# VHH binders against Glutamate 5-kinase (proB): the designs that were tried, part 2

Target 1, 356 residues: Glutamate 5-kinase (proB), of Aquifex aeolicus (o67209)
Amino acid sequence: MRIVFKIGSNLLETDEGDIDLSFLSKLAEGIKKLHSFGDKVLIVSSGAVLSGAKKLGIKEKPKDLTLKQALASVGQSYLMHLYDTIFSNYGLKVGQVLLTKDVFSKEKEERFKNAKSTLEKLLELGVVPVINENDAVAVEELVFGDNDFLAVYVSFMVNADLLVIFSSAGGLKDDKDRIIPVVEDIEKVFKYVRGTGTSFGTGGMRSKLEATRLATTLNIPVIITSKEENILDLRNLKTKGTLFKPSKRKLRNALKVIATLEEPKGIIVVDRGAQEALKAGKSLLPAGVVSVQGNFKRGDVVSIQNEEGLIIGKGKVNFSSEEIEKIKGLKTSEVRKLLNTTKDEVIHRDNMVIFL

## First folded at step 16 (VHH; from x6 with F110Y)

Design y3
Fold by ESMFold2, fold request of step 17:
Structure y3 (fold): chain B 356 residues (1-356), chain A 123 residues (1-123)
Amino acid sequence: as target 1 above (356 residues)
Amino acid sequence: QVQLVESGGGVVQPGRSLRLSCAASGFTFDDYAMGWYRQAPGKQRELVASISGSGGSTNYADSVKGRFTISRDNSKNTMYLQMNSLKPEDTAVYYCARGVYSRWAGYTYYDYWGQGTQVTVSS
């Protein structure tokens, strides 16, 4: 089995804010046991900026991009030292891999292939890759913290059999605050992370569910669990947390590429009727389009959003954004007349991925 | 703890205006997109307007274009919705929402909503 472990910044620390060396040791011991079964393990680890701040005695959350980049440099070095030192006590070798988003681009296919080949070789050598975003050269001004999506992209890249996300929440909880042990249809559990003003930690789990939804669409099972987990049980999909089963809908490789490596150029908002038709495997028709966001051309990939603001899929459009503005809400007969075209679908079902 | 508190709702005659406010706390306001949702009786909650973290990009549902204006004042951690030329079909509970842009996924999702403020447009 190939197993990817995602370890967030908050799980690297004890309640007192020190690096949790006990957890790292437990993880190393568990991975040693997994290796004895012939499993291959990768770690996606965040926390470089936070670790750098702690090492330099900076207590306030950094807002300046240059400071964040400097702290990431300090913290990444320190974090890898800890991984290497602790893992070596269990006979494990680690290898640092720093990635940027452009590695996961169809237009830069050679970068994807090179990163994949490097990870494959590390696994062949019996090394545990420790992967993080290359924060020192990041130019995007985004929310400081973890990105569970990197773990999903790495899982896709290496054809992982399982993605395990460690969370302080310990799993997805229902409306009675009980951990849900198995989720077969992730769409049905989004209700447990739709917050109102003073909701219970919904934001952090919402991000994990968004990432999990992509992973299960890619046919990768996901476990969300806590530090208290028995690492060896995970190879059998047994967890004290929540197991998210992969989608029963087998996704063709071309659609996996659309879902991951194709950057969307815009957003098409669809109504409830269209959402239901798309879930049933039908194409997106102009009648179901509510609005269009962004500027894109025929053949571009766009995101599909429902009226609640949830991204429910991605697909290649048959019409430009300007053309869709003219035809949205119209019947097929009017579309042919207005645009003098024989194409009827905004997105054909064969070029569309629905995240379910 | 993230908090979003709406105000400015009320009962108003068709053709009049209202201005909604959303006071935000518990997070770095400038880092997040924001949106206004509404939910009419018996209908699904819908996004009617959105605004980027900087305020430089806005988007509107077709039903409110030209009548509603979303804005934000990042110095006051506050978002606004100016609603002009109100119609009976604008009657709904209006919710403030926080948007998270995931650069790895390439899209925005909304993760927190306020408790809402009632807007009733009736003669």
Scores: ipSAE 0.260, ipTM 0.638, lowest interface PAE 4.6, mean pLDDT 85
Fold by ESMFold2, fold request of step 17:
Structure y3 (fold): chain B 356 residues (1-356), chain A 123 residues (1-123)
Amino acid sequence: as target 1 above (356 residues)
Amino acid sequence: QVQLVESGGGVVQPGRSLRLSCAASGFTFDDYAMGWYRQAPGKQRELVASISGSGGSTNYADSVKGRFTISRDNSKNTMYLQMNSLKPEDTAVYYCARGVYSRWAGYTYYDYWGQGTQVTVSS
């Protein structure tokens, strides 16, 4: 069994802000036991920026990108030292792997293959890879917190059987503050991470659900749980947290590539009728398009968004953003006249992945 | 603790203007995209306008293009919605929302919401 653990910045620290060495030791002990069953384990770890800030005595949250990158350099070194030292006490060897977004690009398939081969070799050698983004050279805004999507991409890359995300919330809670033990349809639970007023907010869990939707669409089960979890139980999908079952729809590899490795160039907003049709496996027609955002060409991948702002899928468009603007809301016969084309789907079902 | 507090709503005649503000605290404002949502009675909430963390990219629903302008002042941790040429169909509760841009996924999703401010366009 191949298991990816995601450990976020806030989980790495105690309530007092110190690195939680007890949790790292518990994790190492659990992983040692998982190895005795023949399981393979990878860790996706964040917290380099915050760890660097703590080591340098910087108390304010950094705002400057260059400062964040420098702190990530300091903190990553420190975190790997802690992982290596603590895991060594349990006879475990760790290997640092720093990835950038371009590794997960269809344009650079050889980088993806090379990273995958490296991770596979580390697992063959009995090493626990500890993976993080290479924050020191990140060109995009860095946000304090977790990168749950990196864990999903790593899980996809290594064909993980399970992704476990540790969260201080301990799982997904319903409107009565009860942990939901099993989720079969993730769309139905997004309501629990929405709210109104200043006293409501679920920012960390919303991010985890967004990432979980992608993982389950890729046919990877996800557990969201707390530090209090019994690590060995996880191999049996037994958790004190929430188990998110994988999608029943087996996704073709080409669609997994669209879902992960192809960068969306824009957004198409669809109405509820179109959302239901897409969930039922039908193509996106112009009549269901509410609006178009961004500038993209025929053949580009775009995100599909519902009217509530939820990204519900990705797909390749048959028309440019300008063409879709002209034909949105029109019937098929009108589209054929306006564009003099035999194609009338905005996105064909065979080039679409739906995250619902 | 993340807080988003809307202000500037009220009752206004058709054709007039209102300016909504969203004061943000408890997070590094510049790191996040922001959006304005509205919800009319009996309808689903809709995204009206959005703005990137830097302010360099904006998007609008077709129903408000040319009439509404979203902006932000990162030095004051505040987002604005200038609403011109208001119509009765603009009547709704308007919500400020914080957007998380996922650089790995390449899109924005919204994770925190304000309490809302009522805008009523009536003659």
Scores: ipSAE 0.216, ipTM 0.616, lowest interface PAE 5.0, mean pLDDT 85
Fold by ESMFold2, fold request of step 17:
Parts: C-alpha cells; sequence; structure tokens
Structure y3 (fold): chain B 356 residues (1-356), chain A 123 residues (1-123)
C-alpha cells in the first residue's frame, strides 16, 4: 500500500509553539510498522518559513517575499535535521525532495517524469521521502504554507492508495461539532465548512476540503485526522477522523492530466442550469455560458466557474475565446449559422472533468 | 479571529452611486485576495468583483463591468466597491469575502464572508 502523509506547519508544533518531537516520534514508530507490512510511505511537510522565523527569533509573520524565502532556507534545514534524527532512532532513512509548481506541467513532461522516477527509486530503497515546496526559489507570493494541494499532486504522481491529512480539527465536524466518520459525497458536506484561520499558513478545513475534492475526483481516498490517531489503523482505512471515499466514477488518465498537469488558459463562467447539466454528465453548450475570461484557442484547457465564483471543473474547448464570446447564450441553430460549424459543444463531456 | 465588516449600503435612486467598504481584521490583509458577492431576493449568491492581494488584478461580472470598481487600501486593511450608475437589478445584500489563492490549484476560493450590507435601488 502506498500512503502519503501531509503534515502542516501548525501540526508540527506543540500547543506551546515548540516543535512537537513526541508527534514526530509517534509518526516514525507508526511508519516503521507500516514498512513491516510492505507499505511505502511519503511525507509532504510544511513549516519551513515558520521554523526559520522561530529559529531567528522573529515573532511576527513576515510579509516580504525575500524575507520569507530566506526564512524558508533556515527552517528547511532545521526541519530535515529533526526528521532525519528522530526517524533514525527507528531505523528509518529520509530523503529531502523540494518541488516547484512547474514540475507538475504537461509542457515540461521530462521534469514530471524525473521527479516521479526519483520518488519511486527512493521508495524502492526503503527511504521515506520528505517533500516540501522549494520556497527559496518560488517567484509567487508565499503565505505560511499549508501544502494540501501539493500533497494531492504528489499522491497523483506516485499513484498513492491513500492520502492522510493531519489537522488540528481532527476531522470534518458537523453542525453539532461531532466528527463525521465517513463522507461519500463531498459536495454535501461543504455546508459544514466554517471560515477559520490561524496567524500562519493558508490552511484551514476549507483548504483541506478543496484539496480533498480534487483527490477524490482523481480516485484517491482521503483521511483527515489528528495527531492523536493510531497510525497503523490508517492502512485499513480505520480512523478517529473522517474518511472521504474516492469518486465511484473511474477517471480516465487523460482527464486526470487535465485536472492536474494542464494549466488553464482562461475561465468560462456558466449559469446554474449549465452547472446542473454538467453535474449530470452533459457537455457544456453555448446557451449556458455567461462570460469568458482570458485569451485562448481551440483545444486549450480552461477552468469552469459558476456564478458564485467557485471553480467547478476544467476542460478542453472546441472554440476560441473570441468565438465563444460571439456565441455565448445562443441556441445551437444560431451557433451553426454564425460560425458555419457543425460542432455544438463549447466543451465536450469526454474532455471535461467536473469536481465534486 | 477573522472579521469582515461591510458598510456603506443604503437606499438610492436609479442612476446614482454608492461606495461600499469592508474593514478587515484578524489576518494579514495583504496576503489575501478579496471579493464582493451579492445576493438578490430569491436568487443565488454571486461574485460581482474580485481583486488580488496586491491590487494589481481585478475581475468583474459582465452585469457590473464598466459601472463598478473594486479597490483596496492595504495600509488601512480595507476593500472598497464603487458602484456607479446603479440599476434596480443591483438591489441585493452585498458581502465582503476573503479569497485564498492556491498557487498549486491555480485558482482562488473564498473562505470567509461578512454579515453583508443592504443596497436598495428604487424609485
Amino acid sequence: as target 1 above (356 residues)
Amino acid sequence: QVQLVESGGGVVQPGRSLRLSCAASGFTFDDYAMGWYRQAPGKQRELVASISGSGGSTNYADSVKGRFTISRDNSKNTMYLQMNSLKPEDTAVYYCARGVYSRWAGYTYYDYWGQGTQVTVSS
């Protein structure tokens, strides 16, 4: 069994703000047991910027990108030292892997293949890869990182059987503040996600549900739980937290690539009727298009957004952005006359992924 | 604790203007995208305008494009919506929302909303 553990920056610390060595030891002991069953384990870990700030005595969250990058360098070194030292006590070997977003690009396929091959070789050697974003060279604004989406992309890259996300919340709670043990339809539980935040990181339960939605669409089960969990039970999908079952619809590999590796070139906003039709497995027709954003050509991948501003899917367009602007809202007969075409769909259902 | 407080709503005649404000606290304002949602009676909540953390990128719904302007003052932790040439169709409760841009997912999602401020455009 191939298991990815995601550990956020706040979970790596005790309530008093020190690095939680007890949790790291518990995790190492659990992983040693998982290895005895033949399981393979990877860790996606945040906390480099936070750890660097604490080591240098910087108490306030940094706002400057260059300072964040410097703090990540200090903190990453420290975190890997702790992982290596503690895991060595259990006979485990760790390997640092720092990734950037551009590794997950179809246009740079050799980088994806090289990263995948490296991770698979590490697993063959009995090593536990410890993966983080390479924050020191990131050109985008850094927030104190919750790497939930990185964990999903790594899970896709290595064909993980399970993604486990550790959260201080301990799982998804209902309106009575009780852990929901099993979720089969993630759309039905978004109503339980209240706005939350910490002084560090972008991660809260909303971020975890957004990432979980992608993972389950990719047919990967997800467990969200606390550090109080029994690590060995997780291989049997038994948890004190919440198990999110994967989508029952097996997604073709081409659609998984669209969902993950293909960067959208624009956005198509759809109305409520179109959203319902897309959820029912229908193609996107011009009549359902409200607006078009960005400049793209036939065959490009775009995001599909509802009028609430939520991204609900991705797909390849049959028409350019300019053509869609001319035909949006029109019926099929008018489209055929206006564009002198026999094609009906803005995005065909076979080239479209709808997130739950 | 994250707080978003809207103000500036009211009753106005068609063709006139209003300026909405959203005061933010409990988080580092500059790190987050922001948006204005509205919900008309009997309709679904819709995103009408959004702005990046730096203020350098804005987007608008077609129904308000050219009439509404979103802006932010990061020194005051405040976002604004200037609403010109108001129409009866603009009547709604307007909500301030905090957006999280996920560089790994490539899109923004909104995780907190304010209580809303009523805008009524009528004769």
Scores: ipSAE 0.234, ipTM 0.626, lowest interface PAE 4.7, mean pLDDT 84

Design y3
Fold by OpenDDE, fold request of step 17:
Structure y3 (fold): chain B 356 residues (1-356), chain A 123 residues (1-123)
Amino acid sequence: as target 1 above (356 residues)
Amino acid sequence: QVQLVESGGGVVQPGRSLRLSCAASGFTFDDYAMGWYRQAPGKQRELVASISGSGGSTNYADSVKGRFTISRDNSKNTMYLQMNSLKPEDTAVYYCARGVYSRWAGYTYYDYWGQGTQVTVSS
């Protein structure tokens, strides 16, 4: 098995504000056992900026991008020192891989291939790759929670059999504060983290669910669990937390590319009827389009959003943003007349990934 | 602890204006996109307006375009919704929400919500 472990920054810290070395040791011991079974393990780490701040004695949250980048550099070095030191005690070797979003771009396929090759070689050598975002050179705004998605993208890159996300919550909880042991349909559990039914959402869990939805759509099972988890049990998908089963729908490789390597250039908002149709595997028709955001051309990939503001899919458009603005809500016959086109779909089902 | 507190709701006649405020605390405000949701009786909660962390980009539902304006003051950790030309169909509980833009995913999802403020438009 290939297993990706996502470790958040909060899990690397103790209540006293120090790095949780006991957890790292536990992780190392567990990985050693997994290796004995022939498993390959990758770690997606986090907390570089925070670790850097602590190392330098900076108490205030950095606001400046340059400072954040510098702290990430210092913190990442420190984290790798800890990983290397602790894992060495268990006879494990670690390797650092820092990634940016552009590595996962269809336009830069060579970068993807190179990164993948590096990870594969590390695994071949029996090394545990430790992956983090390359914050030191990131030009985009640094936002909390992106490492959950990074973990999914890494899982996709290496064809992981399992993604394990560690959480202080220990799992997804229902409205009675009970951990849900198994989730077959992730859409049914979003209500526990979205504003529907509860006044306040759980930000950390929402991020995890968003990432998990993508992972399961990509046919990767996900476990959200606590630091108390028995790592060896994970080989059998046994968990004290929540198991999210992969989607029952088979996703073609071409659609996986759309889901992971194509940057959305806009958003199409669809009505409830269209949402249901899309869920049923139908194409998006102009009649189901409520609104369009962004400036994009024919052939671009866009996100699909429902009226509740939830992203429900991603797909390649047959019409430009300008054209969609003109044809939204119209019947097929009206569209053909207006645009003098033979195309009936805004997004064809073969070019669309639905996360529902 | 992340906190979002809405204010400014009330009862108004059609054609009148209201200004909602959302006071945010417990996080770096300008690092996050923000949004306004509303939920009318018997209807699903819907996104009304959104604004980027810097305030440079805004989006609106078609139903409120030209009437509502979303804004934010990052120095005060506050987001606003100016609602003009109010209609009976605007009657709803309005919620403030924190948005997280994922550069990996390429979209914004919302993770925290306020308690809401009631807006009633009636003759």
Scores: ipSAE 0.669, ipTM 0.840, lowest interface PAE 0.6, mean pLDDT 91
Fold by OpenDDE, look of step 16:
Structure y3 (fold): chain B 356 residues (1-356), chain A 123 residues (1-123)
Amino acid sequence: as target 1 above (356 residues)
Amino acid sequence: QVQLVESGGGVVQPGRSLRLSCAASGFTFDDYAMGWYRQAPGKQRELVASISGSGGSTNYADSVKGRFTISRDNSKNTMYLQMNSLKPEDTAVYYCARGVYSRWAGYTYYDYWGQGTQVTVSS
């Protein structure tokens, strides 16, 4: 069994503001046991910037990109030192893998393959890969995140059997503050989610659910649980937290679809009719487009959002943002006339992932 | 603790204007996108408008485009919704929401909501 552990920045912190070495030890011990069963474990870590800030005694939240990058560099080094030190006590070896989101872009397939090969080799060697974002060289605005989506992407990359997201919440709670033990349909439980705002992160249950939705669509079960979880129980999908089962909806052409998981360049808002059509496996037509956000060109990947503000999918557009703005709400015949095109779909079904 | 408090709602006649405000606290305001939702009786909640953390990017529902303007003052931790040319169809509870941009996901999701403010447009 291949298991990905996602560890958020908040979980790496103690009440005193230090790194939770106890938790790391627990993880190491658990992983050692998992190894004894022949399981492979990967860790997606976060909190590099935060760790760097702590290491350097910076108390204020960094706003400057360069400072964030520098802190990430310092913090990542420190985190890896801790991982290595603690895991070594349990006879485990760790390897660092720093990824950027472009590794998952269609244009950089070779990078994806190389990253995958590296992870596979590490696993073959009995090494626990510790994955984090390469914030130090990120060209885009660094947003403090907890790497929930990175964990999903890594899970996909290595064909993980299980993604475990550790959370201070311990699981998804219903309106009565009870942990929901099993979720069959993730769309039904979004109503229970309120995010958490932290000074150094964007972590929260909403983020976790958003990532989980993607994971389950990719046929990866997800467990959201607390640091108190028995690691061995996870082998049997037993958890004190919440188990999210894979979606019953099979992704069509998963290999092709994964290419659409690249960074969206914009958002297309669709009406209810279009949402239902997409859910039924149809293409997105101009008539179903309500609004467009962003500046993107033909062939770019965009997010699909419903009128309620929920992201319901991603896909490769056949039209630019400017063109879509012109054709939104129009019938196919009108679109053809207006743009002198033979294309009828804004996004073809084969070029999209629907989360619903 | 994250807090979002809406104000400025009320009863107005069609064609009139209202300005909603959302006072935010408990987080670094400019780090987050913000949005306005509304929910009419018997209808589902819908996104009305959104704005990026810096305020440089805005998005509107088609039904309000050209009539509503979303803005923010980061120095005051406040977001606004200027609603002009109000219609009876705009009658709803309006909610302020905090948006979180995920670099990996490439989109903004919303995680916190205010209690809402009632807007009623009637003759």
Scores: ipSAE 0.398, ipTM 0.720, lowest interface PAE 1.3, mean pLDDT 87
Fold by OpenDDE, fold request of step 17:
Structure y3 (fold): chain B 356 residues (1-356), chain A 123 residues (1-123)
Amino acid sequence: as target 1 above (356 residues)
Amino acid sequence: QVQLVESGGGVVQPGRSLRLSCAASGFTFDDYAMGWYRQAPGKQRELVASISGSGGSTNYADSVKGRFTISRDNSKNTMYLQMNSLKPEDTAVYYCARGVYSRWAGYTYYDYWGQGTQVTVSS
């Protein structure tokens, strides 16, 4: 099986602020065992900026993009040194792959193919790929915690059988601070990370759930667990943390592309009725559209958001943002009359991914 | 620790104005998008307005468009919601929320919330 390990920046640090070499050793040992079973393992790492700051003795949080980029460069080099050193002790070889979002673009298919080919070749060679975002050349603001999604995208790219996200929380906790062992429907557990004043609504877990939702939609099971996990148990989807089962709906490849390789150009907000309809596998109709954000044309991909601000899907629009603004809330008959069109759907079910 | 503290809520008559504030601490404020949510009695929480980290982009729910204005002062780590022409339907607990824009996902999700401030519009 192919397994992707996502390691957060906080997990690579000790309480004293040093790199947790013991954890890296544990990972290496575990991966060695997994290799003995014929499994392929990829690591999505993080914490390059933080590592760079530590290496250079910078105590203040960097605010400047250029400084962040520079620190990422230094930190990534340092991290790879540690990975290489520690993993070598266990007879493992590592390879660095730095990715940017543009690698996952339908318009730039060659980049995706090249990255995929590189990862596949590394796996073929028995090398453990260590993947991180190429922060040093990032053109957008660096946001903490975004590697959860990177891990999902990597999992998609290599057709991973399992994504494992390590967390200091050890798993998803319910309102009684108990780890939920298995989640069949991820939408039902978002309530545990929503709201105010709860120890459960931490930004870190929300990020993980957002990414996990995408992964499960892509039919990839996800485990969120702690550093205390028995890595070998993961082969059997046994965990001390939380197992998120893949969606019961098998997602077509074309929709996987929409979900991963097409950047949304806007947002369509839908009402509750539409949300339920979409969940039931129906197309998005103008009557269910509450509002539209962004400027996009026919054929563009947009995010679908409910009234609570939750992204619930993604799809290709049959109408431009301007047109949708005109037809939102209208009945089919009214839409036809207004736009002189035969199209009834804002987004057809065949061109839409629902994350619910 | 991330903290969001709302203020400025109260009881007002229809047609009046109210200005909410959200004081943020524990994170680099300008790195994050921010948003206002509200929850009316018996209703689901809804996104009212959002603003990008730089403040250059704003979005509004249709129900408040033209009446509410979201803004932020990054030098003060504070976000605001100017609410004009208030209606009884605007009665709700208003929540400040931190938004995270994921360049990978291509959208903003909200990960931290304040305790909320009560806004009551009544004659």
Scores: ipSAE 0.649, ipTM 0.832, lowest interface PAE 0.6, mean pLDDT 91

